# Ledger of designs, part 19: VHH binders against q9fdx1

Target 1, 300 residues: q9fdx1
Amino acid sequence: MEEDGSDWGGLAPEILINIISRLTIQELWTGPMFVQKSWLTVCRDPYLWSIFDLEPWFDSYPESTHLWSPEFEQKVDLMLRSVVDWSEGGLTKIRVRHCSDHALSYAADRCPNLQVLAIRSSPNVTDASMTKIAFRCRSLKELDISYCHEISHDTLVMIGRNCPNLRILKRNLMDWSSRHIGSVPTEYLDACPQDGDTEADAIGKHMINLEHLEIQFSRLSVKGLASICEGCPKLEYLDLFGCVHLSSRDITSNVSRLKWLKEVKKPDVYVPRSGDVAQTERYGHWRLYDERFDIQAMRI
Short names: E, the ipSAE of ESMFold2; O, the ipSAE of OpenDDE; V2, 0.75 times the mean of E and O plus 0.25 times the DockQ between their complexes.

## First folded at step 4 (VHH)

Design Z8b (framework vhh_7b2m_4)
Fold by ESMFold2-Fast, scan of step 4:
Structure Z8b (fold): chain B 300 residues (1-300), chain A 122 residues (1-122)
Amino acid sequence: as target 1 above (300 residues)
Amino acid sequence: EVQLVESGGGLVQAGGSLRLSCAASGFTFSSYAVGWYRQAPGKQRVVVASIYSGGSTKYSNSVKGRFTISRDNAKNTVYLQMNSLKPEDTAVYYCARDEWADFWSGYTFDYWGQGTQVTVSS
């Protein structure tokens, strides 16, 4: 559509999440006929569903442990499956959080024209559903798998090989901007992937048309950065915030090869308290919640 | 009325192996993620490994390559195979249902097992 959210179509995701977020799964299946009829009537038209975007809702919603519950995940899965059905294959953009392999596999089978997928903070999404997305959604242009700790470098290889139009990748490992950190389970924060260079190599070898890359808090070394800069010559934006193994010198020497680079966000974290990976990640995260620290960026 | 019962702990020498079991009841086991935590004397309880309903697994950095979590949905049981044990692995090991979601979902109560002691001698 020509205007973002200026028609009734832009309100349908908001209405659906507001109804479903207030009910248990049991209540959704056995709930009042009026509630079921009202949201079904609004959401029935497949022309409303080229885009399913819940990011505005999550941006305004207070963070809570409830969002990390299996009940909430099942509600998101139910919403996504319903929207996939109502779209009749017309979905081109999906932006959700806290979904699982079940809903993504369902979407992969029915939405071959998907161009944008954002599934931030989805701990139960694995390489299984993402491989299916890679194989079936070959028109993918933008992927945001930030804070999805069960996804590995195998997904990046498969996406890179099967989605030649990919221009934007967001693979951030820590939500430093969150003001409600106490609502995120500590075991989730401690379980961040350690692939670093393996993921960087997958990006550099397979995502040659990439223009925008975010890999905040990645464990990559100078070797991984070199792989990205050599393999992704079209990069215009590179976010390395929190990448503790990279120095300013490492970044400057490697990004000088990128002719079209417009912005680089530097790690802004140089000295960890410990060599332990989990302790280093927690240290960097805590430091960024100190309001005296500014984001360091290089303009080219 | 979710119940989790751990077993398989004991005394083992460094380099040895143990297999822990967690028998679950009172819920549809196959639909939930389950995990193992441990607590050493004087330290906070930390996650060791988790397994999702679909079978995907996650491990803490301290046990990757040495420990393997698995599940048997027919027996409503989750296992932790611990190989190449070190004195630092000495702790009480706890089973938890859905460490990132259901035990704090607001339904009723926390869903922790009673724990099983693992002691690794040097």
Scores: ipSAE 0.000, ipTM 0.112, lowest interface PAE 18.1, mean pLDDT 74

Design Z8h (framework vhh_8h63_2)
Fold by ESMFold2-Fast, scan of step 4:
Structure Z8h (fold): chain B 300 residues (1-300), chain A 122 residues (1-122)
Amino acid sequence: as target 1 above (300 residues)
Amino acid sequence: ELQLVESGGGLVQAGGSLTVSCAASGFTFSSYAMGWSRQAPGKERELVAGIYRGGSTYYADTVKGRFTISRDNAKNTLYLQMNSLKPEDTAMYYCARDEWADFWSGYTFDYWGQGTQVTVSG
């Protein structure tokens, strides 16, 4: 009965930092920051904030309409702005979802050493904040702007021109595997980019050191693919899943010039056999994707 | 001192309506997400409704379409309007505050009131 409690305030600051650095961001917000004043001081140590990664949390969290609300976006923006301040310009990696131009512009102005930026499913991020990222964060090596429909080819041009070390680009347009398609706002779906070749040309002309490219459900043609394969000779991984305008022959012909290519994912879609129970249960989701991307034609 | 004080509970007949309220003090009410949870004897506590500072709301499937959560930031008061009450709605109703609430977990609320009893006969 002599050791019923813990004396957290008696630990050396370095020990507290070491313990806290192993906690998830959610645990930091709900636990150490609000339990003891000494922990709050440690949580504001810039050394803790070289990386801000919420992706593991989103991977475990069921998708819902709540994630697409203005209130949730404000919560993500507030967290990102807070971490930017606590990092004192030391952030090198940001992986979040559902942020906006406001928080991203704030990060761009204050985090010049940013190397990784992932902002998946951020419908209110536009070329305005992304142009600022391109100009200010020239050390960028990895960019994931999947499911960010207000970003255009202008961002790709600016990133390519200003971030010569970019090695990884993820510009996926649809989540085919989504079991929560009804939670995605109609305005977000309507904003989906239609001009794949303009984006492909920007990539091929300006992103010469690219090693990993994902452009799932892009509407690029053979011309766009040719531009990428000619302009990005260092490609090791290419994901073309859902690219309806590309044939197997077109892909094989164009990727043959990529000497370092280790893996290519082709625009193939699983179509269940007639009488499969899963087909009936997924019919609503399949109709939505069929209406947008001609999914039934993706059998090459 | 931080306090949440619930009121408005009572006995109501099935099919009836009741409004419970929560008076908040000791913090900036308008800055926080708020919620209502309930617990019946021998059952686990469940989150029935939540409201973010901007007005966006969440409702559990058991109460959706029948209950309405609202807030009055000028009066520092949270409300739960309960319509078409059923015997299954009989429970102690608790007001809760959580600034970074994840409505799916139901365990992220930091502060709870003492509760107000709602009994539905019928």
Scores: ipSAE 0.000, ipTM 0.137, lowest interface PAE 14.2, mean pLDDT 75

## First folded at step 7 (VHH)

Design G1 (framework vhh_6fv0_2; at its last look DockQ between E and O 0.03; V2 from the best seeds 0.00; counts 0 for: pae E 20.4 > 2, placed apart)
Fold by OpenDDE, look of step 7:
Order: structure tokens, then sequence, then C-alpha cells
Structure G1 (fold): chain B 300 residues (1-300), chain A 125 residues (1-125)
């Protein structure tokens, strides 16, 4: 594209907005925003920033250790904060990864109309910021806090109590065995998983309107599943992939209570009932299972 | 007090190279995004490049992509701009600028508050 020196500065703001609205977030962030001050002003139009979605970018970008760096986190935080400012309170959807409490707290204070929050793979998002989200973003309909190890069941309780419109919850845990080896810091992979049953209880007790639940690789037991199925009667979609402590029988018996259930994703590997080994053992225990149990023999 | 001091400008022929430096003081340099901006005669201030606090992310104006490289040495509190394949249209007063936002919330790509006195870059055949 021949950089026609055409002084685009003379374009009417309305025209510029129209042009800019057609750009991807990535394109906007790396190009037009920096052309000139007038363009920056237009790029900051609140109309453009009702939705902040970086998922397409993340989906196109290979997993890299770099994404888990403090520098990258800071970048994401910076972007999110900027978008929050530009939205002037009109931000309704946030889909990011690798943000921290800093950005999320900032958003919580300024985005009362937030309906969608996806913050996957955010190791430094804690109950501190998420509690703020629960209290200030009461219109929340969709929450994805997958792979966020510092979010506890307390936050889930707060969200359940304060966000009655929540329909979608994604709380997936990392599969430490296969998919993330080499791209995710070992320290993060080794972090203690959240108590699956405690989280399940929180969900069942406080999120009655859930229609979509993902809890991949949760260590919840049949008790936790029962709590969810009893407490969330409107569930249409339930993802239990990787929940190795659930048997097929346990799943079938409990999900049968869900009248509106359309789809259930089941674990690929079931732990035999005899191994009621105490749910409390650290991720290290799974290594022992892999060594002792031919995973191939357990494939259903 | 925040201080920025640019250096390294000069006269070069088209296709030549210059390396600009910016010495920073009065703030925690490593916590801030930094910018290069330029102003040509009779033109407004123009963004050139941005570098993240740690230096892992860099952004460039399209017209300078592939020719200019921004870097930083946080130990020396110094910002750099390597300019290669210089063109007449690159002639301007070049400024380094500090991000305007708090250390924890590095600013928008164009959100700078303080800039130095600048260094003159002249490209003449």
Amino acid sequence: as target 1 above (300 residues)
Amino acid sequence: QVQLQESGGGLVQPGGSLRLSCAASGFTFSDYYMYWVRQAPEKGLEWVSTISSGGSSTYYKDSVKGRFTVSRDNAKNTLYLQMNSLKPEDAAQYYCAKDSWDELYAGSPYAFDIRGQGTQVTVSS
C-alpha cells in the first residue's frame, strides 16, 4: 500500500470512526491510534470501546512462555486500563488473558455495565479484584476465570450472591499432563489446585441460573457434582472433561436430574472407585498415577 | 523532577544511520513505557515508537517499521533509537517522552507527559 502522504487528518471524525470501527483491535492498537493526535482522539471514542476482546489474537498466537512474563502482563494491564478509560463506563465485554489485579480492579471500579468477563490464564488475578467485580459488576452474565489459580471459592460465593444474571461460568483448570508442558511456567502448573468440592458447593448454592458450566480437570467428587446438579437446575451445558475423580456412573446418576441438559462432556479417563485416595494430594500425586497406571488401559 | 535529555542527532545523507539516546532521571525508568516522537518543520508532533517498561514489546509507526529500532537499558536509565536507512521525510526534531500513567499502569500508546529538549535529525542529499 503506497503510503499516499494524503493528510488523513482532514477527514471528518465520523468517517474516521467508521474506518476505525472496521479494524481489529490489534490493527487499531498498532496503527491508526498512533498516526496523529486527531486520530488518537477518534480512536478513543467511547463508541469503539464497548467491547474489548483479545481472544481472537490469543487464539491465533501460539502458546509461549513469554505470555506468562510480567512484561506481557503489564502490557495487557495497560491495554485494558486504556480501554476502560476510553469506554467511559460503557464497556460491556472484556475478554483478555494474563491480566492482573491492577487492571481488573481498575475495570471493576469503572465498568458497572460489564456483562462478560473472561480473564483466562491470569495468575495474578486474586480474590481482591474479583470481589470488586462481584460487587460492582452485577450485570455479569458470563464469567471465564479458567486457569486463574489465585481465585478462591470465596469469590465464587460473592459472584453468586451479587450477580444473579450469571448464565455462563468457565472455571477450567490446567491439564498439567499434556497440553501446557513447555509453554506454561512449571511453578504455575505446580500450584495447588482449588478445592473442587468447595467450589462446586459454592456454585450449587449461589448460582441457580447457570446454563453453561465448565469445570475441566476439577478434582470435584461425586458430592460436588451432586451439589452442582441440585443447585443449578437450568444447566444446559456441563463440561466435566478431565474430572478424573468422577465415574461414569456418578455422572450419569447426577446429571439425570438436569431436565434441560443438552450436552455433557465427560472425562476421558475414569479413576477406579477403589482409589478413593484423599482428594487433597498435590498435583504430584498425579505423576504417581501416571507411573502406576497405564493411562492407555483407562481410556474409555 | 523528571528529566529527559536526547542526544545523537545530526546531519546524515539519505540511506544513512543515526543512533539517538535519551538519558532519563527523576523517576523509576524501568517502570514506564517510553516513547519517541518527532516534529518536522511545519508539522505537528508525530509518534515514532513506543517501548514497554521491560523492553519486551516495541511499537513503530508504519513508515519507520523495519528501519528504526527502539531499545532501552534500564540499568543505565537510557532509551535508544537506532535509525537506519534514513529518508528525507525522517528529518525532524526527535524527542523522547515518558509515559504519563503510574508505574503500574503504563499508559496508552500516545499518553506521554514529559519530553526532553529534543535532538535534531537532518537528512540531506
Scores: ipSAE 0.005, ipTM 0.262, lowest interface PAE 13.1, mean pLDDT 80
Fold by ESMFold2, look of step 7:
Structure G1 (fold): chain B 300 residues (1-300), chain A 125 residues (1-125)
Amino acid sequence: as target 1 above (300 residues)
Amino acid sequence: QVQLQESGGGLVQPGGSLRLSCAASGFTFSDYYMYWVRQAPEKGLEWVSTISSGGSSTYYKDSVKGRFTVSRDNAKNTLYLQMNSLKPEDAAQYYCAKDSWDELYAGSPYAFDIRGQGTQVTVSS
């Protein structure tokens, strides 16, 4: 079902709710939906805002330094705060980028039933707001804090201790070769966490129910991998792409103890050979292209 | 009074070609990144291609790279999409869009400002 009518002003509210619940975020925010007063009332119905997901928009938007500006961050924060208010505590899924501690703390205080939180590339989210998330959003099942370089291992400890239902963790880091991409601020790239073993240890010690882990470009050593494999026996998916300090032998030896493992992505990092040059442009387009992670190369 | 008018769609066999056009008016076309997006039945909007304001940089979804070519003529305020080697998965309503980041709060959470009716591309053997 798609929104293909232009005048819904005579419909009963319960019929409008059914139609509107099928609309994408873009369709809800377009001007046609606000042409009737009755539509404004339905568009603020808390049922419509149990899920707030901007990832399709971000996936299609070209990377630029403008996304990293305080002005853009304030716009994302304002949208998130508005949806939190409209949901009246009913938000269960949030997927955004470039938000801050202010909006996330606001959501943490008001959305106790949150199950999914994805805040990729949010440089001004710190352990402060994440501590609130850990204490107040205890039903969390999925967390994506990829590219959030002001979040430390302390968040992983607090989430692991307080969110026993966590099954999916994504903590991907920026590829070092991305420093040649002019749209990502260099100070953000320079802030990238460097101690992968401390984060791996926090995961292994506190996230026993984890089923899906992504830690692309972590600098963990085999000791960190061992901690994860010992402490997360339920892992079904493990993404180690770009983990340059792990050999294939390290991975094979440690993942063999994971009885439920169905997929593992090895750290297949392109390394220049005679006649080759570094492929920095490949990683610089990572956010604009539908990249393939070749999981068939892993033999389990 | 931003207007975008898509044209050039139609029915083709697998492996065929089409060239889409998007006529723009009501804004300074050469100041904006332009986009092609598409929507198949029961699917959300899917980004297809991006072109920089001067036309020097182009970007493509992996599934169309090498088959589709985006271009623009800033003197004619027109955006183009040359589609070669069309596959059944390419069948969709195609829209052009301008960069609308600065209008995010005004009504659209997308980077795209979709104002046209679109043009239908149908691929069948």
Scores: ipSAE 0.000, ipTM 0.099, lowest interface PAE 20.4, mean pLDDT 73
ESMFold2 (binder alone), look of step 7: mean pLDDT 79; pTM 0.795

Design G3 (framework vhh_6fv0_2; at its last look DockQ between E and O 0.05; V2 from the best seeds 0.00; counts 0 for: pae E 11.0 > 2, SAP .676 > .668, placed apart)
Fold by ESMFold2, look of step 7:
Structure G3 (fold): chain B 300 residues (1-300), chain A 125 residues (1-125)
Amino acid sequence: as target 1 above (300 residues)
Amino acid sequence: QVQLQESGGGLVQPGGSLRLSCAASGFTFSDYYMYWVRQAPEKGLEWVSTISSGGSSTYYKDSVKGRFTVSRDNAKNTLYLQMNSLKPEDAAQYYCAKDSFDELFAGSPYAFDIRGQGTQVTVSS
């Protein structure tokens, strides 16, 4: 997609900005930024970088275990930090995977108008950077922290108390049934807290305006579900797939309070063919990268 | 300018072994993650294996883990796939691919930059 030989550098800046604002991220990276110095200056215009969304790339990326490497994480972190700088505080939406506390803390300090944050499958994001997000990014409307197992219920409390406009929360967890396929280090198992009902309580107490909740494979009990249904009366969508401790009666009794509920996904644990994890749904790539087998840097 | 040339395929009986090679040129091979991918007639493109730029980390599709071994020789700009205990299900056209994340969609819209014709692996019986 090289555009060498085109006289784009003779266009007035306001015309260039209008043309560039219609381009996809791929077209921006391969076109205007490589054609002329004047285009490079326009492409780093903060208006063009109000949204940074890598989900289309990740959705098209074949499942691969290298995405969990420290080298890949560093690439994602560096790209996010560059976009944060180029946005000059104007970034409102971030959707990435495999970033870390380093880049997220950097974004939290510099992007106070953030409305959407999705950081799926980011094992090196902790409550430290999420606390900064809660205090600094108070306009947050959507949060996806699925498969971020170093984030605790404390983040949910902080986000709920400080981000009153939150409407969408996604906190999907690993399929707990498949954790017993391989060995689990004793120190990892001993350090893994039970957070289903404590997370549900944090959500119910602090996220009254929530309209969409996904907590697949949470270990919450009927007590946790009751807390959510009592505390989040505006829920329109509730995803309980894989919540093995909830019965159909538990669900029916509690969701009847939700006047606006349009859809509930009930617990029903799908067990894919064990030999085809790379082909099995969005969650399959996570099983290849289970911390017990792949990432020694996060283990003692 | 980037070129990838696969070789080493052939006909083998179930349980047999093959060693695939991929000669790379036109880029700094040692800076990139490399992949093996395959395509059977009735299936789309399927990831098989990944190796880090220095070769210290290797990753495998679950169905080939323990049977296949990926390796690289950065001095020779060559990627290898040792395939043992081959099954009829492994029959496919095999391609090596370069990581394209740093060039975000400059070529294929996928992470894999496939440039060669591939090498056919056939498992009879």
Scores: ipSAE 0.000, ipTM 0.254, lowest interface PAE 11.0, mean pLDDT 74
Fold by OpenDDE, look of step 7:
Structure G3 (fold): chain B 300 residues (1-300), chain A 125 residues (1-125)
Amino acid sequence: as target 1 above (300 residues)
Amino acid sequence: QVQLQESGGGLVQPGGSLRLSCAASGFTFSDYYMYWVRQAPEKGLEWVSTISSGGSSTYYKDSVKGRFTVSRDNAKNTLYLQMNSLKPEDAAQYYCAKDSFDELFAGSPYAFDIRGQGTQVTVSS
């Protein structure tokens, strides 16, 4: 195949931008930047960086302990910061994993028009950066902070108060029993989950316009669910998968208040009412459940 | 201010070896991919090699594969290029260059923003 030395350098920047804009982020990072310096310049055009979405890559990449390493986190942070710079304030969507406060604070200061923020599996994203997001990114419509253990209910309150356009919230917790064994650091899996009812109250009180809520594996009780259903009347989608402290009856009774509800994901395992299982704050309690309860008997 | 200083160039015979060094300062060296590029007389800037921030990934121009080895010492803020089996066509001004960002997928040969003054490599029988 004759390396058709076609001097692509002769293309007008506008044409190149048009061509490049059709590429995925992966293609962009692995293709055009290898051609020549002029192409790299075009690849950094702010027009190309209104959206930064790494989810397709993460979805295609096997779960690995490496993704949870400080080195990988640093890589993601550096990349995100670069994209923020290239966007020149025009960044509206960020979908990444394994970033830290370092990058997120940087983005918060420079992306006032941010509408979508997904930062799943970011252990070192804390209230420090997320508070900045709440105050500076008031156009936020979608927030995914799933598997972010250092984000508290206080941040949820701040987001609710400052982001009136929020329609989608994903606050899933990790399922330590099945999906993440061997790939996620044990220390992270063993981290204390946030108080489900406190978070639920924050959501119900401050996020009235929510249409989509995911709180998988939350330890919220029927009280928390009631708060959500009362406070979020516009909910169309509610994911309660893995919420083992909710009974089917509790779910049915509370979600019936939601007039616009189209879909509810229910837990596949329910804890029998009789065991006042003391809200043991520690993830370790689930190990006790496995020992005491034949999980097979609880399969609905 | 970002500074890069290349050294180690010289005159060698065909088949000889050189080791280039690049001293970096003014930025967190360990955070960035680094590049070697070269410019021969009457030719444009040519990519030679890329090394990842941690040094785990290396990339080479096809013509130098198997002959050149890029490495780095992050503790010393130094980039290296071991050049073996040098050919006349390798003669050029060699530059180290700093990446503008840390790439997630792969290092781009041209994703650099700053380069040093260069070091001259001459290959002459």
Scores: ipSAE 0.033, ipTM 0.349, lowest interface PAE 4.6, mean pLDDT 82
ESMFold2 (binder alone), look of step 7: mean pLDDT 80; pTM 0.798

Design M1 (framework vhh_6fv0_2; at its last look DockQ between E and O 0.04; V2 from the best seeds 0.00; counts 0 for: pae E 17.8 > 2, unsure alone 64.2 < 65, placed apart)
Fold by OpenDDE, look of step 7:
Structure M1 (fold): chain B 300 residues (1-300), chain A 129 residues (1-129)
Amino acid sequence: as target 1 above (300 residues)
Amino acid sequence: QVQLQESGGGLVQPGGSLRLSCAASGFTFSDYYMYWVRQAPEKGLEWVSTISSGGSSTYYKDSVKGRFTVSRDNAKNTLYLQMNSLKPEDAAQYYCAKGSDIEAENSWVFGDSYAFDIRGQGTQVTVSS
């Protein structure tokens, strides 16, 4: 029985758009675009590309070294560029991983209405493209640059100065813990930024409207935390998980200044007061868990 | 302007071999994934193979795995498809296409549809005893 290939070619573009709009991004890229040229055209309708979110895919995909390959990066870059083109400037949300300056600069020049930018685990995103984002995407409300080791505090300053609507910043760093061992290249893990206090100062000085801040595994000191707490009075959520240079006392003392704070995630490692010595030693061993340290998020 | 020109098609007997070539111009060839797609009579366009920009990664339709080999010479701006052990079902117009993504062995492939964005005029492959 020759399955009568239903000539879907006769459907009105409007109908196709309605159908396609109900599909996930994965479904869209694996199905309708392959049917015929007319379907591909419809799939490129700007209406479909106000949001580009690959996070669900990444969350479902196991971590692998393949994701950190240049080939994969190029794939992501090309995809992002295509979506930017198809959006015709209407793109408001980008959530990707493993992109580079090539794609991000392209997006910066063409997405003036961008409100959400998440580019987690993008080793080749640097200040070059992120500065463009700061100047071109002034409507930015949410920024996730976690695990982007080539982004400096200068970019944070530029973002703060140019994006007054920023409410959410995620700047998590890779943990040195066993969780990423084997999936993330060692070279990348070793390239972790060491300017925690400088970044904290940038945030405190320039991002007054922040409501949500994640800076996991930052090496910021109590001075950096103070800068954040003084400069960001609207903070409702603060994630300090893995910040090994902060004591519980220091955290409690400083976050008490935040009147709107709802939740704070604390480090799981107890740092004794006397150790103001920035011991740069990456305490690799979880063994320093003070059993008395409440690892649970303090609900204020 | 992006230009793709396929060549190397022809008539072969079942079990025979052909080598297709695609000359690319008008873009930085080495920056893009490239695709082979084909269209048989009364059938839709179908994906055949993908090669990464550097050529380190290659992907194939299941039905052509082990028989077809995609390669590229970035210095010559040329894409190749070596087709061995050709079958009657392989008969189609073959197109070179500029695209962004590769079929991964895993459940989701980025940008397979990019193979359909810009393609050449095609080259005819006929398999007949």
Scores: ipSAE 0.006, ipTM 0.286, lowest interface PAE 10.0, mean pLDDT 81
Fold by ESMFold2, look of step 7:
Structure M1 (fold): chain B 300 residues (1-300), chain A 129 residues (1-129)
Amino acid sequence: as target 1 above (300 residues)
Amino acid sequence: QVQLQESGGGLVQPGGSLRLSCAASGFTFSDYYMYWVRQAPEKGLEWVSTISSGGSSTYYKDSVKGRFTVSRDNAKNTLYLQMNSLKPEDAAQYYCAKGSDIEAENSWVFGDSYAFDIRGQGTQVTVSS
């Protein structure tokens, strides 16, 4: 071709990456399909690969036991490594699920300008790769480690100390009452962090510039909430949905000191049905507290 | 031993309706996503529809969206596909598959082909004229 006229040369990188990623994932899930190989070669231009975002695919496609398999994890890792290579150090945003330490360590060594890292539901990501991210990716502005149960408070400390521009942290935990829990491996559910106050303390002590925090289903107490509110004065958004150990009174008294706060998501009001034995077994220790909490919320 | 048995196919006129059934046994049906796929003459397998384990989420190939409805009855271990406004291009052998039967390969980024593991004999849908 003599003139530079191309539909692909006019596309924004986010749009092109989304199209390529969705097509590839759909082909894996729906079976054999012919795909033009030359199209993939054209789309490997490093200028087009500053963003790698699989969340639209994950949001629109079914949950399955297959997503938790080592084979699927290896495919996500391979894709991430390929995009890291294609970007030639230009990758600034990564949003995936079910990756591992191997792919994250590879990215940490090669993507020093990373600003966004979201790795939801990644059971084989640990403090090892996250320490590398903290040390090598110091421009980080957003971190989502929701449902990554092998990541400890040590990662929160390291990120807080080394990534001073962090504004958004998402550290949501799984709700054990979900009907779809059977697709999630039991060993992963058993690894769920239990000490929300230790994580809250790490956040409060080290993330002074935080503007947006999500810690759904954390088991933090009012002591942890106080540490966050004292240590993160710039918070504009705080999501405490499912934090069963916090009362509305605890929340109101602690967030009143946050002058920039625009929104607080409080624990939801729920009155267990009399036949929900599995739900009460999960919360059996707190059965009476849950009823008192629900009654107080109803009066407001 | 996983068993899937498709039924309800037949001959219909263009614009007609047909309801397919898939009887499942040998696994806990309510724990799995279920799929409908089809194979037209001289064509490869084509994904048609997906339904979540509880039935709350449904997904459709664009060409059938608004015309086909997938549903399930977990008490009867049965998957359904209601097909309305049928067109000649919908004529195919229809199969059901459970979520863990989907094959995967490491080369999918580069456009390699993948296959469904078909367990039943399927049911034929024919659209006349």
Scores: ipSAE 0.000, ipTM 0.118, lowest interface PAE 17.8, mean pLDDT 73
ESMFold2 (binder alone), look of step 7: mean pLDDT 78; pTM 0.797

